# VH-VL binders against Lysosomal thioesterase PPT2 (PPT2), part 2

Target 1, 268 residues: Lysosomal thioesterase PPT2 (PPT2), of Homo sapiens (Human) (q9umr5)
Amino acid sequence: SYKPVIVVHGLFDSSYSFRHLLEYINETHPGTVVTVLDLFDGRESLRPLWEQVQGFREAVVPIMAKAPQGVHLICYSQGGLVCRALLSVMDDHNVDSFISLSSPQMGQYGDTDYLKWLFPTSMRSNLYRICYSPWGQEFSICNYWHDPHHDDLYLNASSFLALINGERDHPNATVWRKNFLRVGHLVLIGGPDDGVITPWQSSFFGFYDANETVLEMEEQLVYLRDSFGLKTLLARGAIVRCPMAGISHTAWHSNRTLYETCIEPWLS

## First folded at step 4 (VH-VL; framework fv_nofazinlimab)

Design s16 (from n1a with heavy chain S30T D31E)
Fold by ESMFold2-Fast, scan of step 4:
Structure s16 (fold): chain C 268 residues (1-268), chain A 122 residues (1-122), chain B 112 residues (1-112)
Amino acid sequence: as target 1 above (268 residues)
Amino acid sequence: QVQLVQSGAEVKKPGSSVKVSCKASGGTFTEYAISWVRQAPGQGLEYLGYIIPIFGTANYNEKFKGRVTITADKSTSTAYMELSSLRSEDTAVYYCARDEGYDFWSGSFDYWGQGTMVTVSS
Amino acid sequence: DVVMTQSPLSLPVTLGQPASISCRSSQSLVYRDGNTYLYWFQQRPGQSPRRLIYKVSNRDSGVPDRFSGSGSGTDFTLKISRVEAEDVGVYYCMQGTHWPYTFGQGTKLEIK
């Protein structure tokens, strides 16, 4: 029998977006119990990420309790950040594969049409004024806004991403690291044609420096300091990188080749 | 059931301003954008702009920038469209419409107000 | 701005016969997320517009199945399989891919 799969959606998303993914899983791993969490759908996905983490935590506890052999997480876009925090705050999670599907793990810094719709008169260079305010931190998109030109503001004002990445000190950091390291596999998926996640390498823990040059995971202080366990996981052979070109942001959960190459092997 | 109810017809002189209201009932006013569209008598539809009440942000079609202001009052679940420096060419029925429903773009214009006739005459 | 061109502008139809309306855009309406933000609206005499179709081919709740949308890229069609008396009105296509949103000039459907 296969381990159950829990799916966490992204910004402005819902469970309906995963109908193709469910078909693929049923075809290759028949009998798998798949739960797509129907929380914080649509506009509710704009709620603060810590609020979403609390709600998703309450939903996953009974699922994990019923599966002593373990579970897999598939977490899409913003949902990948929710899952990062879940793995850190849960003292007793039994997650085998954490599959991060085009998630901005080091943050977002780009003039996407999603952001232009939300903040039409703002440029990416100006969003730090809104996002790093106390008001802005009440919205999920601002919780992972990472302006490389205002790194001090990001480090001081980010109520979510800087903390879960260990970029700013937190009393619970040691416990969060211990909990996160219990994961069996960290499967990172993303690609250059995503068109939303900026830089796309954020899905692989790469990010802009102050000159907007992308530095990969191994060059990040988060990795070098092993702040939440990336260096330890890589040394353990537990990090899988699966980049794929030609896939737009809303197609990651509906591309069969992507599923067969990057997801299917990790659904034991 | 979601309803958008607009203010009554207005007759204005050239050079004046008009402010049309759109009151939402049923559903979640603060969770959705409200767009404004106009229709001159016997003509087609023309887009003016939108407001996202939850962020307090508005954006306008360049054709109307400087003359159109779209605002929202969350306490009364009401959006407003104000058009200044009125010309005879501004004579039209003005509609509000809910934008972004059940997914990011597919919910555009899924509910409309009844329309407000604005007549600009000397 | 993206120009939306409808054809025909006037469509007289006999009751029970099929009707077809074309909409052509000056630019591709495929957005970078892979979706095509093409909509169809119906405006009956004296009424507000009502959305019939979203994202090219998806019918809104409550819209009769005799209405269907199809197309891709820059060429789109709204079809009515069997026209009924209640279908009289003006039909508009709209694009939501490029700012600002733009509408076709409208097609007036009339019973012969």
Scores: ipSAE 0.012, ipTM 0.494, lowest interface PAE 8.3, mean pLDDT 88

Design s17 (from n1a with heavy chain S30Y)
Fold by ESMFold2-Fast, scan of step 4:
Structure s17 (fold): chain C 268 residues (1-268), chain A 122 residues (1-122), chain B 112 residues (1-112)
Amino acid sequence: as target 1 above (268 residues)
Amino acid sequence: QVQLVQSGAEVKKPGSSVKVSCKASGGTFYDYAISWVRQAPGQGLEYLGYIIPIFGTANYNEKFKGRVTITADKSTSTAYMELSSLRSEDTAVYYCARDEGYDFWSGSFDYWGQGTMVTVSS
Amino acid sequence: DVVMTQSPLSLPVTLGQPASISCRSSQSLVYRDGNTYLYWFQQRPGQSPRRLIYKVSNRDSGVPDRFSGSGSGTDFTLKISRVEAEDVGVYYCMQGTHWPYTFGQGTKLEIK
């Protein structure tokens, strides 16, 4: 009776993080088939995002094929970007609800423990030197590094995010937009106390301008140009925004109130 | 098979520097962080720092900052730990160890080198 | 820095009897991801340390089931259900939650 749910994890993560989420789904939607994909776990989450997209694509095809009524995606953190690309490259996806849990949809520009561990001597102001090299683009975290002070480098060097956001031209852009627009609902979740996603409004397609002032989705060129369908989805009533304060980055998939408020209503 | 093979014992004068190597088997070197730990004779374990060879980035225990430098040579799959301004208190066995990849933040230390004895005496 | 305190520092044990080592941290070792990065190592005389337990209670491959780890927050225990001659050595706890990583002083287990 309920559509199957596919879960895609984040950076340095694995399926083990979603035990509470599975428990919540089982309580409110008993009988739901939930598949948490155990691909690119832990350190392998650093592999280039296009490589991850290919691997996850191969894993989701048989699940979608068995569910002609459709499936739901719950995609956490970096996993939300993987799911963005999946929806664009798959001509035949049947995703109803795409639930994005605190994912940096417009990119990341912040000094976090993750970046500090990987690049201890780098500050967010200097990381562009590494990330926008060909070598840096072989790492997932650099695929969505978006330095608002070096936007020209981001646009030219980003091998992933600038392309899927339609910020740089690509031969497949028209097809990617058509495929993405097949989604039933785009459910965006995030909040000010996340502590990792910077700016946190990136989870809602907001981002810094050159003065580090956050501009919301409707002020972004990607929205105004309707590059991959955000304006069309909003006009269709298909975008849901569910911000919640008091939730840290690692708690989005294990908070019951968050689940009941932002996720449960979209799991038909 | 995972192996970390360290360079041989060294005897150094106070004020000099020592550079210890740690050669990893192919693949292991790039997949994981390499940490350095020391143990003075009859004493416990003390953490010095780590390097992530694939990025070339290193971080140090503040206690040793300014004296310790950890580097990696990707072409030879070898990590190095250099300690300068040596004192008699630096006499210890120095170990390299691998962090397990599943929990990126943890000092998992699932494989260790055999250790390198560094003796500082005049 | 997080201080790791082991007790006892010297543990003479009769062969075949149980042994227990305590490790206490000066602050919680629960990381923001919900994991507790507490490890136990064994060092036999003249050898490199060997990891026995990772994340409080998970036994490494090849480690006998007579070794077990338990605990939460700031209080942790390593237990050996029946001590064998091969168990002689120094045991260290380590925390990986807070930078820099720190070790306990070590507990020397010896057969009496």
Scores: ipSAE 0.013, ipTM 0.501, lowest interface PAE 7.9, mean pLDDT 88

Design s18 (from n1a with heavy chain E100L S108Y)
Fold by ESMFold2-Fast, scan of step 4:
Structure s18 (fold): chain C 268 residues (1-268), chain A 122 residues (1-122), chain B 112 residues (1-112)
Amino acid sequence: as target 1 above (268 residues)
Amino acid sequence: QVQLVQSGAEVKKPGSSVKVSCKASGGTFSDYAISWVRQAPGQGLEYLGYIIPIFGTANYNEKFKGRVTITADKSTSTAYMELSSLRSEDTAVYYCARDLGYDFWSGYFDYWGQGTMVTVSS
Amino acid sequence: DVVMTQSPLSLPVTLGQPASISCRSSQSLVYRDGNTYLYWFQQRPGQSPRRLIYKVSNRDSGVPDRFSGSGSGTDFTLKISRVEAEDVGVYYCMQGTHWPYTFGQGTKLEIK
């Protein structure tokens, strides 16, 4: 029998987006219990990420408790950040594979539906004015907005991403690192044709420097300092990188080749 | 039932300003953008701008920048459109309309106000 | 600005007959999120515009099924399968993909 799978959706998303993913899992791993969490759907996905983490935590506890052999997480887009925090705040999680499906793990600095609403013709360079205000931090998308030209503002104002990445100190950092390191495998998926996650290498813990040159994970201070355990996981052989070209942001959960190459091997 | 109710007709002198109100009821005012559109007598529709009440963020069609100001008062669920330096060609019916909601599933100009006739007389 | 061109501008139709209105945009209306923000509005004499269709082909609740929208990219059509007397009015297409948002010049539907 296969371990249960828990799916966490992204911004303005819902469980309906994963119908193809469920079909693929049923074909290759028949009998797998898959739970797609219908929390913070649509507009509610804009709620602060820490609020979402609390709600998803309450939903996953009974599922994990019922599966002593372990569970797998598949977390899409913004949902990958929710799962990052879940693994850190839960000191008793039993997650084997954490599959991060095109999630902005080092943050976002690019076009969004939110950017269309606020600044339909403006460059991404203007969003820091709103996101790094106290009021902007009430919205999930601003919790992971990472403007590389205003890194000082990001470090000071980010109430979520800077903390879970260990880029700013937090009293619980040591415990969060210990908890995150309980994960069996960290499977990172993303690609250059995503079109939304900017830079796309954010899905692999790479990110822009002040000149918008992408520095990969191993050049990041969070990796070098091992702030939340990336260096330790890599040394343990627990990080899997699965980049794939030709896949747009809304297609990661509905591409069969992607599923067979990057997801299927990690569903034991 | 969502309803947008606008202020009454105005007659203004050239060079003056007009401020039209749009009060939202029956829904959550703070969850949607409010857009402003005008229509000169016997003519088509022309987009002026929008406000996102919860953020206080407004954006304007460049043709009207410097003359149009759109504001919102969340406590009264009311959006305002102020047009300054009025000319005879500003004579039109001005409409407010509910635009994109936070959920991106609702809105999209689904509700319109009844319109406010603004007449600029010499 | 994106130019929206409607054809015809005047549309006399016999009751019970079909009617078709075209709308062309000067550039693609596909937004970066994959959606096409093309709307159709009806304005009856003395009334506010009323949305009939949003995102090319989605019909509003309460809008009769005889109204349908279709198209892609830069070429869009509003069809009325059987015109009724209450359909008299001006029909506008609108794009919400590119700033500033722009409308077609309008098509006046009249019973002959």
Scores: ipSAE 0.007, ipTM 0.434, lowest interface PAE 9.2, mean pLDDT 88

Design s2 (from n1a with heavy chain T57E)
Fold by ESMFold2-Fast, scan of step 4:
Structure s2 (fold): chain C 268 residues (1-268), chain A 122 residues (1-122), chain B 112 residues (1-112)
Amino acid sequence: as target 1 above (268 residues)
Amino acid sequence: QVQLVQSGAEVKKPGSSVKVSCKASGGTFSDYAISWVRQAPGQGLEYLGYIIPIFGEANYNEKFKGRVTITADKSTSTAYMELSSLRSEDTAVYYCARDEGYDFWSGSFDYWGQGTMVTVSS
Amino acid sequence: DVVMTQSPLSLPVTLGQPASISCRSSQSLVYRDGNTYLYWFQQRPGQSPRRLIYKVSNRDSGVPDRFSGSGSGTDFTLKISRVEAEDVGVYYCMQGTHWPYTFGQGTKLEIK
């Protein structure tokens, strides 16, 4: 039978957003046990990402323990970063497919409605002043704010993304890399019409250089140095890239064609 | 200015446990790692482990793993080092130290506490 | 574990003269990011250690320019160009490249 599926939501989101995804899975893989985690819902999604990682870790441990043949993760938007960290900090995870739905894997550098709500007078060029403060790092969205014009500040102040990407060293980096490499498949999904994730290629480990020119994954120092295992995973044939045009940020978990093309094949 | 203030000296019997505190002020406690280092009388420095308070993650030198536990209370900006099954060889000054800059997790120790003498004697 | 070996262990020096301390590691201290995580600390009698040098050659704020660090790979040196009375104490090198972090055995600098 099918391995259980664990779903992790994004910023200002909850389990209700995945009702269409659950219907798709039930239709194509009947009998699959799907658990959508009801933690850090709504405004609680603004809590620091390491706090969210701890809470989600406690929730996934019993699910993984009941599934010795493995589990799949489907992680949406900000939730994809939570799942990245889970795979690194858990010495004993048994994740087969990690399916990342439009997650800012290399960070975010663009105005969003969420940031405008929280910091309404700040433009993306000035958000580094708020986000790269100790106060700002107590908010999840600032944990993955990656200003390409202030990379030294990002590297020094990012309490989350720079560490899980190996962009700043950490004593646990070797263990985190070993743990992450245990994943069976890394399925990356995103597209140019998302409208929120900026640059959209961040969902595929691409990102802006200092001139706001997008460099793809294979040109990133984190890939070239194999800081957390991307180069090793790619060489192993374990990275799947599934870009799709025509899908807005809030539609990745509710588009049937996207599900059939990018998600369904990885739910063994 | 940044300051790390440790708890006072303790005298313990073999087989007991000791818990030393390290209170941080003058900086962002949760953004930095707190490491623990000891120094036996007339001897050099020996590394025990660290905690990163924002993550709640601790890591230990394998020599002490199973006997040492490092914790942090973010609400009081205080880190703790607890060492169990004490032996006379554990008699030492115990220091906490903090990484403050871009060498954050390299073990750079740019600020140190004043030290806590722990004496283990029968 | 990486062994850090300092020499000399005892360093008597005349005021105003230069002093030099060697530190050797059993393995290369070059980390995967290209940086070398070697540190020098000073411990004055009855005081906590104080960091002087980070990443081989960088002086901490407030450390006099008479202190300098150099070296690469496995061989490192701390130099004091002109020793002053307040420099008396024990000097330790430390590596942060390999887990667990390890210290040299210390060099006691004394005025003769």
Scores: ipSAE 0.005, ipTM 0.410, lowest interface PAE 15.6, mean pLDDT 87

Design s20 (from n1a with heavy chain D103E S108Y)
Fold by ESMFold2-Fast, scan of step 4:
Structure s20 (fold): chain C 268 residues (1-268), chain A 122 residues (1-122), chain B 112 residues (1-112)
Amino acid sequence: as target 1 above (268 residues)
Amino acid sequence: QVQLVQSGAEVKKPGSSVKVSCKASGGTFSDYAISWVRQAPGQGLEYLGYIIPIFGTANYNEKFKGRVTITADKSTSTAYMELSSLRSEDTAVYYCARDEGYEFWSGYFDYWGQGTMVTVSS
Amino acid sequence: DVVMTQSPLSLPVTLGQPASISCRSSQSLVYRDGNTYLYWFQQRPGQSPRRLIYKVSNRDSGVPDRFSGSGSGTDFTLKISRVEAEDVGVYYCMQGTHWPYTFGQGTKLEIK
């Protein structure tokens, strides 16, 4: 039989966004128990990511407990960061495939329509002033804002992403790394036509240097230092990279070809 | 240099409302939050709430639920704290303070206004 | 709500001597991000409060190095290594980890 699937949505999103994904899973893996978590929907997705992690943790514990063979996670956009933290803070998770759909794993630095909606007169170059304040860190989008021109502020002020990526020290870092490494497969999905995630390579642990030149995962200090286990996972053969062109940010969970190519093979 | 200048002293009757202003100069008004704290004569500090002007978001201490409203006018770089249904125990000096920390992630209350005395008496 | 308890409430000190103020919280002040949001403020007679220390042990710009903060979890201390006349006033600790933010009751530092 098929392992249960838990779905975690993104910024300004809800379970409604995944109706096509559920249809695809039902077609290819009939009988799969899929739970789309209806927590932190819409505007509530702006709550601090650590608060969201705690809420989603409470929801996934009973699902994981009922599935001794393991579960799969499909985590979209901001939801991919929630799932990163879940895998680190849970001492007993039994996740086989963690499928990350276009999530800004190294952070976000871009003037997208979503940012213009929240900050209509702000330029990306100035958003660090708000995001790297203590009150700015009470908003999810600021928890993964990563200004490559103010990396020192990001490292000092990020209350979430810099900590789960091991870019700044935390008392629980060793335990978080051990817990994360229990994952069976880390499936990374993203592409150049996303239009929201900037740089799009953030979905694959690549990111801008100070000159806005993208450095890929293997060139990142977090990978080289193996801060939370990426190098170990890659050596184990547990990292899957599935880039696809032609897919916009809101279409990752509703494109059949994407599903068949990048998601379906990892649902056992 | 950052300055927070508050409105002048007020004398109010029980059951009325008071609205205290806090005008900011220096720095970008939208880059920081404004908190409100009060101090009854001879007593300690009590936190009322804050506003983040860029988001228009305010949050309040449950003790003042339904009585306190904090607003901001970005065009004049001014934050306001309105307290309704005044009682004699609301007599206090009301302070605004800037919550700024982007430079050092230092956090709350790095600059304070001079205070506004609000006296509630019949 | 988190209760912040200061000791002593009244602290007479001789000029040039050290002074120490204790602050204890009813709950751990370690936030989920690993930081401890404990602050120390000084209020001189007739003046607004002034922040001295942020996040347990970091001095604000312009604060003399004779002021130092220390502690962890629920127990915190503000020390003045050599008290000067201008240090007269009330000192408050504050926690910013748990909503609503709360202050200690204050410690009045006086000469003699």
Scores: ipSAE 0.006, ipTM 0.494, lowest interface PAE 9.0, mean pLDDT 88

Design s21 (from n1a with heavy chain S106Y)
Fold by ESMFold2-Fast, scan of step 4:
Structure s21 (fold): chain C 268 residues (1-268), chain A 122 residues (1-122), chain B 112 residues (1-112)
Amino acid sequence: as target 1 above (268 residues)
Amino acid sequence: QVQLVQSGAEVKKPGSSVKVSCKASGGTFSDYAISWVRQAPGQGLEYLGYIIPIFGTANYNEKFKGRVTITADKSTSTAYMELSSLRSEDTAVYYCARDEGYDFWYGSFDYWGQGTMVTVSS
Amino acid sequence: DVVMTQSPLSLPVTLGQPASISCRSSQSLVYRDGNTYLYWFQQRPGQSPRRLIYKVSNRDSGVPDRFSGSGSGTDFTLKISRVEAEDVGVYYCMQGTHWPYTFGQGTKLEIK
């Protein structure tokens, strides 16, 4: 039988977005128990990420307990950050494949109509004033806002991403690293035509330096210091990178070729 | 059940201001945005602006910027649209409409108020 | 601002026959996330607008399946497979991709 699959959605999203993904899984791995978590849907996805992590944790515990052979996670967009934290805070997770669909793993820094809709007078260059306030950190999108021109503020104010990436010290960092390293495979998916995740290489742990030049994962301090285990996972052969061009942000979970190439091989 | 209930008709003099209310019931007020749209007699629909109560932020169509102010009172689940420096051309039915944000969060307009007739006459 | 152009402006139809309304935008309505934020509304005489279709082709709850939306980029269509008497009213398309949100001028559907 196939291991159960748990799906975690993204910002302003819901379980309905994954209907095609479920169809693909049913076709290639019939009998797979797929649970799409319907927590923090729509505007509730704006709640602080640590609050979302707690709620998703409560939902995944019984699913993992029923599957001693292990489970797979498919985590889309912002949901990939929720899953990053779940793998770190759970001392007893049994996740085999963690499949991250176009998630801003190193953060977000881009002018999008999403940000203009939420903060009409703000540009990416000014959003740090809102996001790095205590008020701003009560919203999920600000929890992973990573302004490369105000890295000192990001490191001091980020209540979520800087901590789970080990960019700022936390008392639990050693335990979080140990827990994360129990994952069987880290499957990273993303591409240049996403249009929302900025820079798109954030889905592969790449990010802007202070000059807005993208540095890839292996050049990041978090990788070089092995802050939460990326270098160890790569050395173990446990990181899979699957970039694909021509896929927009809302199409990652509904493209058959993407599914067959990047997701299907990791659903044992 | 979700409802948007607007205040009653208004007759105003040129140069004055009008403030129309839109009270939401049946859903969590903070879970959605409220947009304002107007329709002059016999004409089409024209977008004014929106407010997102959870952020306390509003944005306005440039055509009305400086004259329109949209606010929200979370405690009473009520949004307000105030239009100042009224002209005869502002005579219209003003509607509030809700954006629920469920898998189509961007300008969705899934529920509308009954409309408020604002007449500007000397 | 994005200009939304509807055609025809007046649409007389015989009961039970199909009706089709075109909506064209002055620029692409495909947002950077791959979604197309195109909506269709119905306004019956003396009533508030009612949303029929969201994101090009998705019907709202309670909207009969005789209504369908289609299109991509800049060219969109609302079809009524068989017109009923209750369908009389003005139909508007709207774009939510570009700020400010804009409506078409409206198409008046009337029974011959």
Scores: ipSAE 0.013, ipTM 0.476, lowest interface PAE 8.3, mean pLDDT 88

Design s23 (from n1a with heavy chain G101A)
Fold by ESMFold2-Fast, scan of step 4:
Structure s23 (fold): chain C 268 residues (1-268), chain A 122 residues (1-122), chain B 112 residues (1-112)
Amino acid sequence: as target 1 above (268 residues)
Amino acid sequence: QVQLVQSGAEVKKPGSSVKVSCKASGGTFSDYAISWVRQAPGQGLEYLGYIIPIFGTANYNEKFKGRVTITADKSTSTAYMELSSLRSEDTAVYYCARDEAYDFWSGSFDYWGQGTMVTVSS
Amino acid sequence: DVVMTQSPLSLPVTLGQPASISCRSSQSLVYRDGNTYLYWFQQRPGQSPRRLIYKVSNRDSGVPDRFSGSGSGTDFTLKISRVEAEDVGVYYCMQGTHWPYTFGQGTKLEIK
């Protein structure tokens, strides 16, 4: 039969957003047990990411324990970063496919409607002043703010992303790498028309250099140093890249063609 | 050249409210949070809350929730702390202090106002 | 709330001699980013507090090198290698790791 699927939502999101995704899974893989975690919904999604990781960890442990054949994760937007940390901190996870739906895996640096809503007088060029403070790091969105013009501040102040990416040292780095490498498949999904994730290549571990030129995953120091296992996973054939044009940020979990192309093949 | 200049001393009756101002000079409002701390005569320091002017976000120590309101006017680079339902134990020097907004490395409370004495007596 | 406990509360010191102030927290002050947000402030009579030390051991610009901070986890120390007359005042430790920010009760340094 089919392995259970655990779904982790994104910023200002809830389990309600995944109705179409659940319909698609039921149609193609009938009998699949799908659990959409309704933790840190809506405004609570602004809580620090390490707090969210702890809460989601407590929720996934019993699901994984009941599925000795393994589970799949589908993690949307900010939720993809939560799942990155889960796979690193859990010594006993049995995740087969980790499916990342348009998640800012190398961080976010963009002027979007989200920025205008959260920081009405801020521009992407000055948000580093807020996000790289102790106050800013108490907001989830600042935990993955990655200003390519202030990389020194990002490395020193990021309480989450710089640590899980191995860009800054942590006592648990070796264990986190070993745990992450137990994943069966890392399925990366994203595209140029997302409109929120900036640069969109962040969903594929690409990111801006200091001149705002996008460097792809294989050119990143994180990959070259194999800080948390990307180079090892790619060599093992475990990384799947599935870019798709024409999909806006809020449509990744409700597009049938995307589901059939990028998600369905990885739900054994 | 950063300075925080506070309003003058106040004498208030029990049950009234007081509003203390803190004017920043040197362009601090775009970069920093402003925190409020008080000190009763001969006593230690007690934290009240903060405001981040760019966010419009304020947060308060649970002890003072419902009585304290911290606001900011970005056009005049001025933060305000209003404390209502005053009691004699609210008699203290009230300080504003700058809190780092862009760098955990530098830490908090690197510049302080001169303090405002608020006396509550009948 | 995190309780910050200083000792001693009163510290009479002879000019030129060393002084040491202890600060203990009821919880670990290591933040999720690996940093420890422990600060030391000096308040001279009639003046506003002045920050001396941030993140346990980092000295602010303009603070004499005779001041040093050390410690980890829950136990911290501020040391003055040789006390000068201008050091008279009250010294406070503060934690910024846990909300709300909390201060120690203060240590009054006086010259004998």
Scores: ipSAE 0.007, ipTM 0.457, lowest interface PAE 9.8, mean pLDDT 87

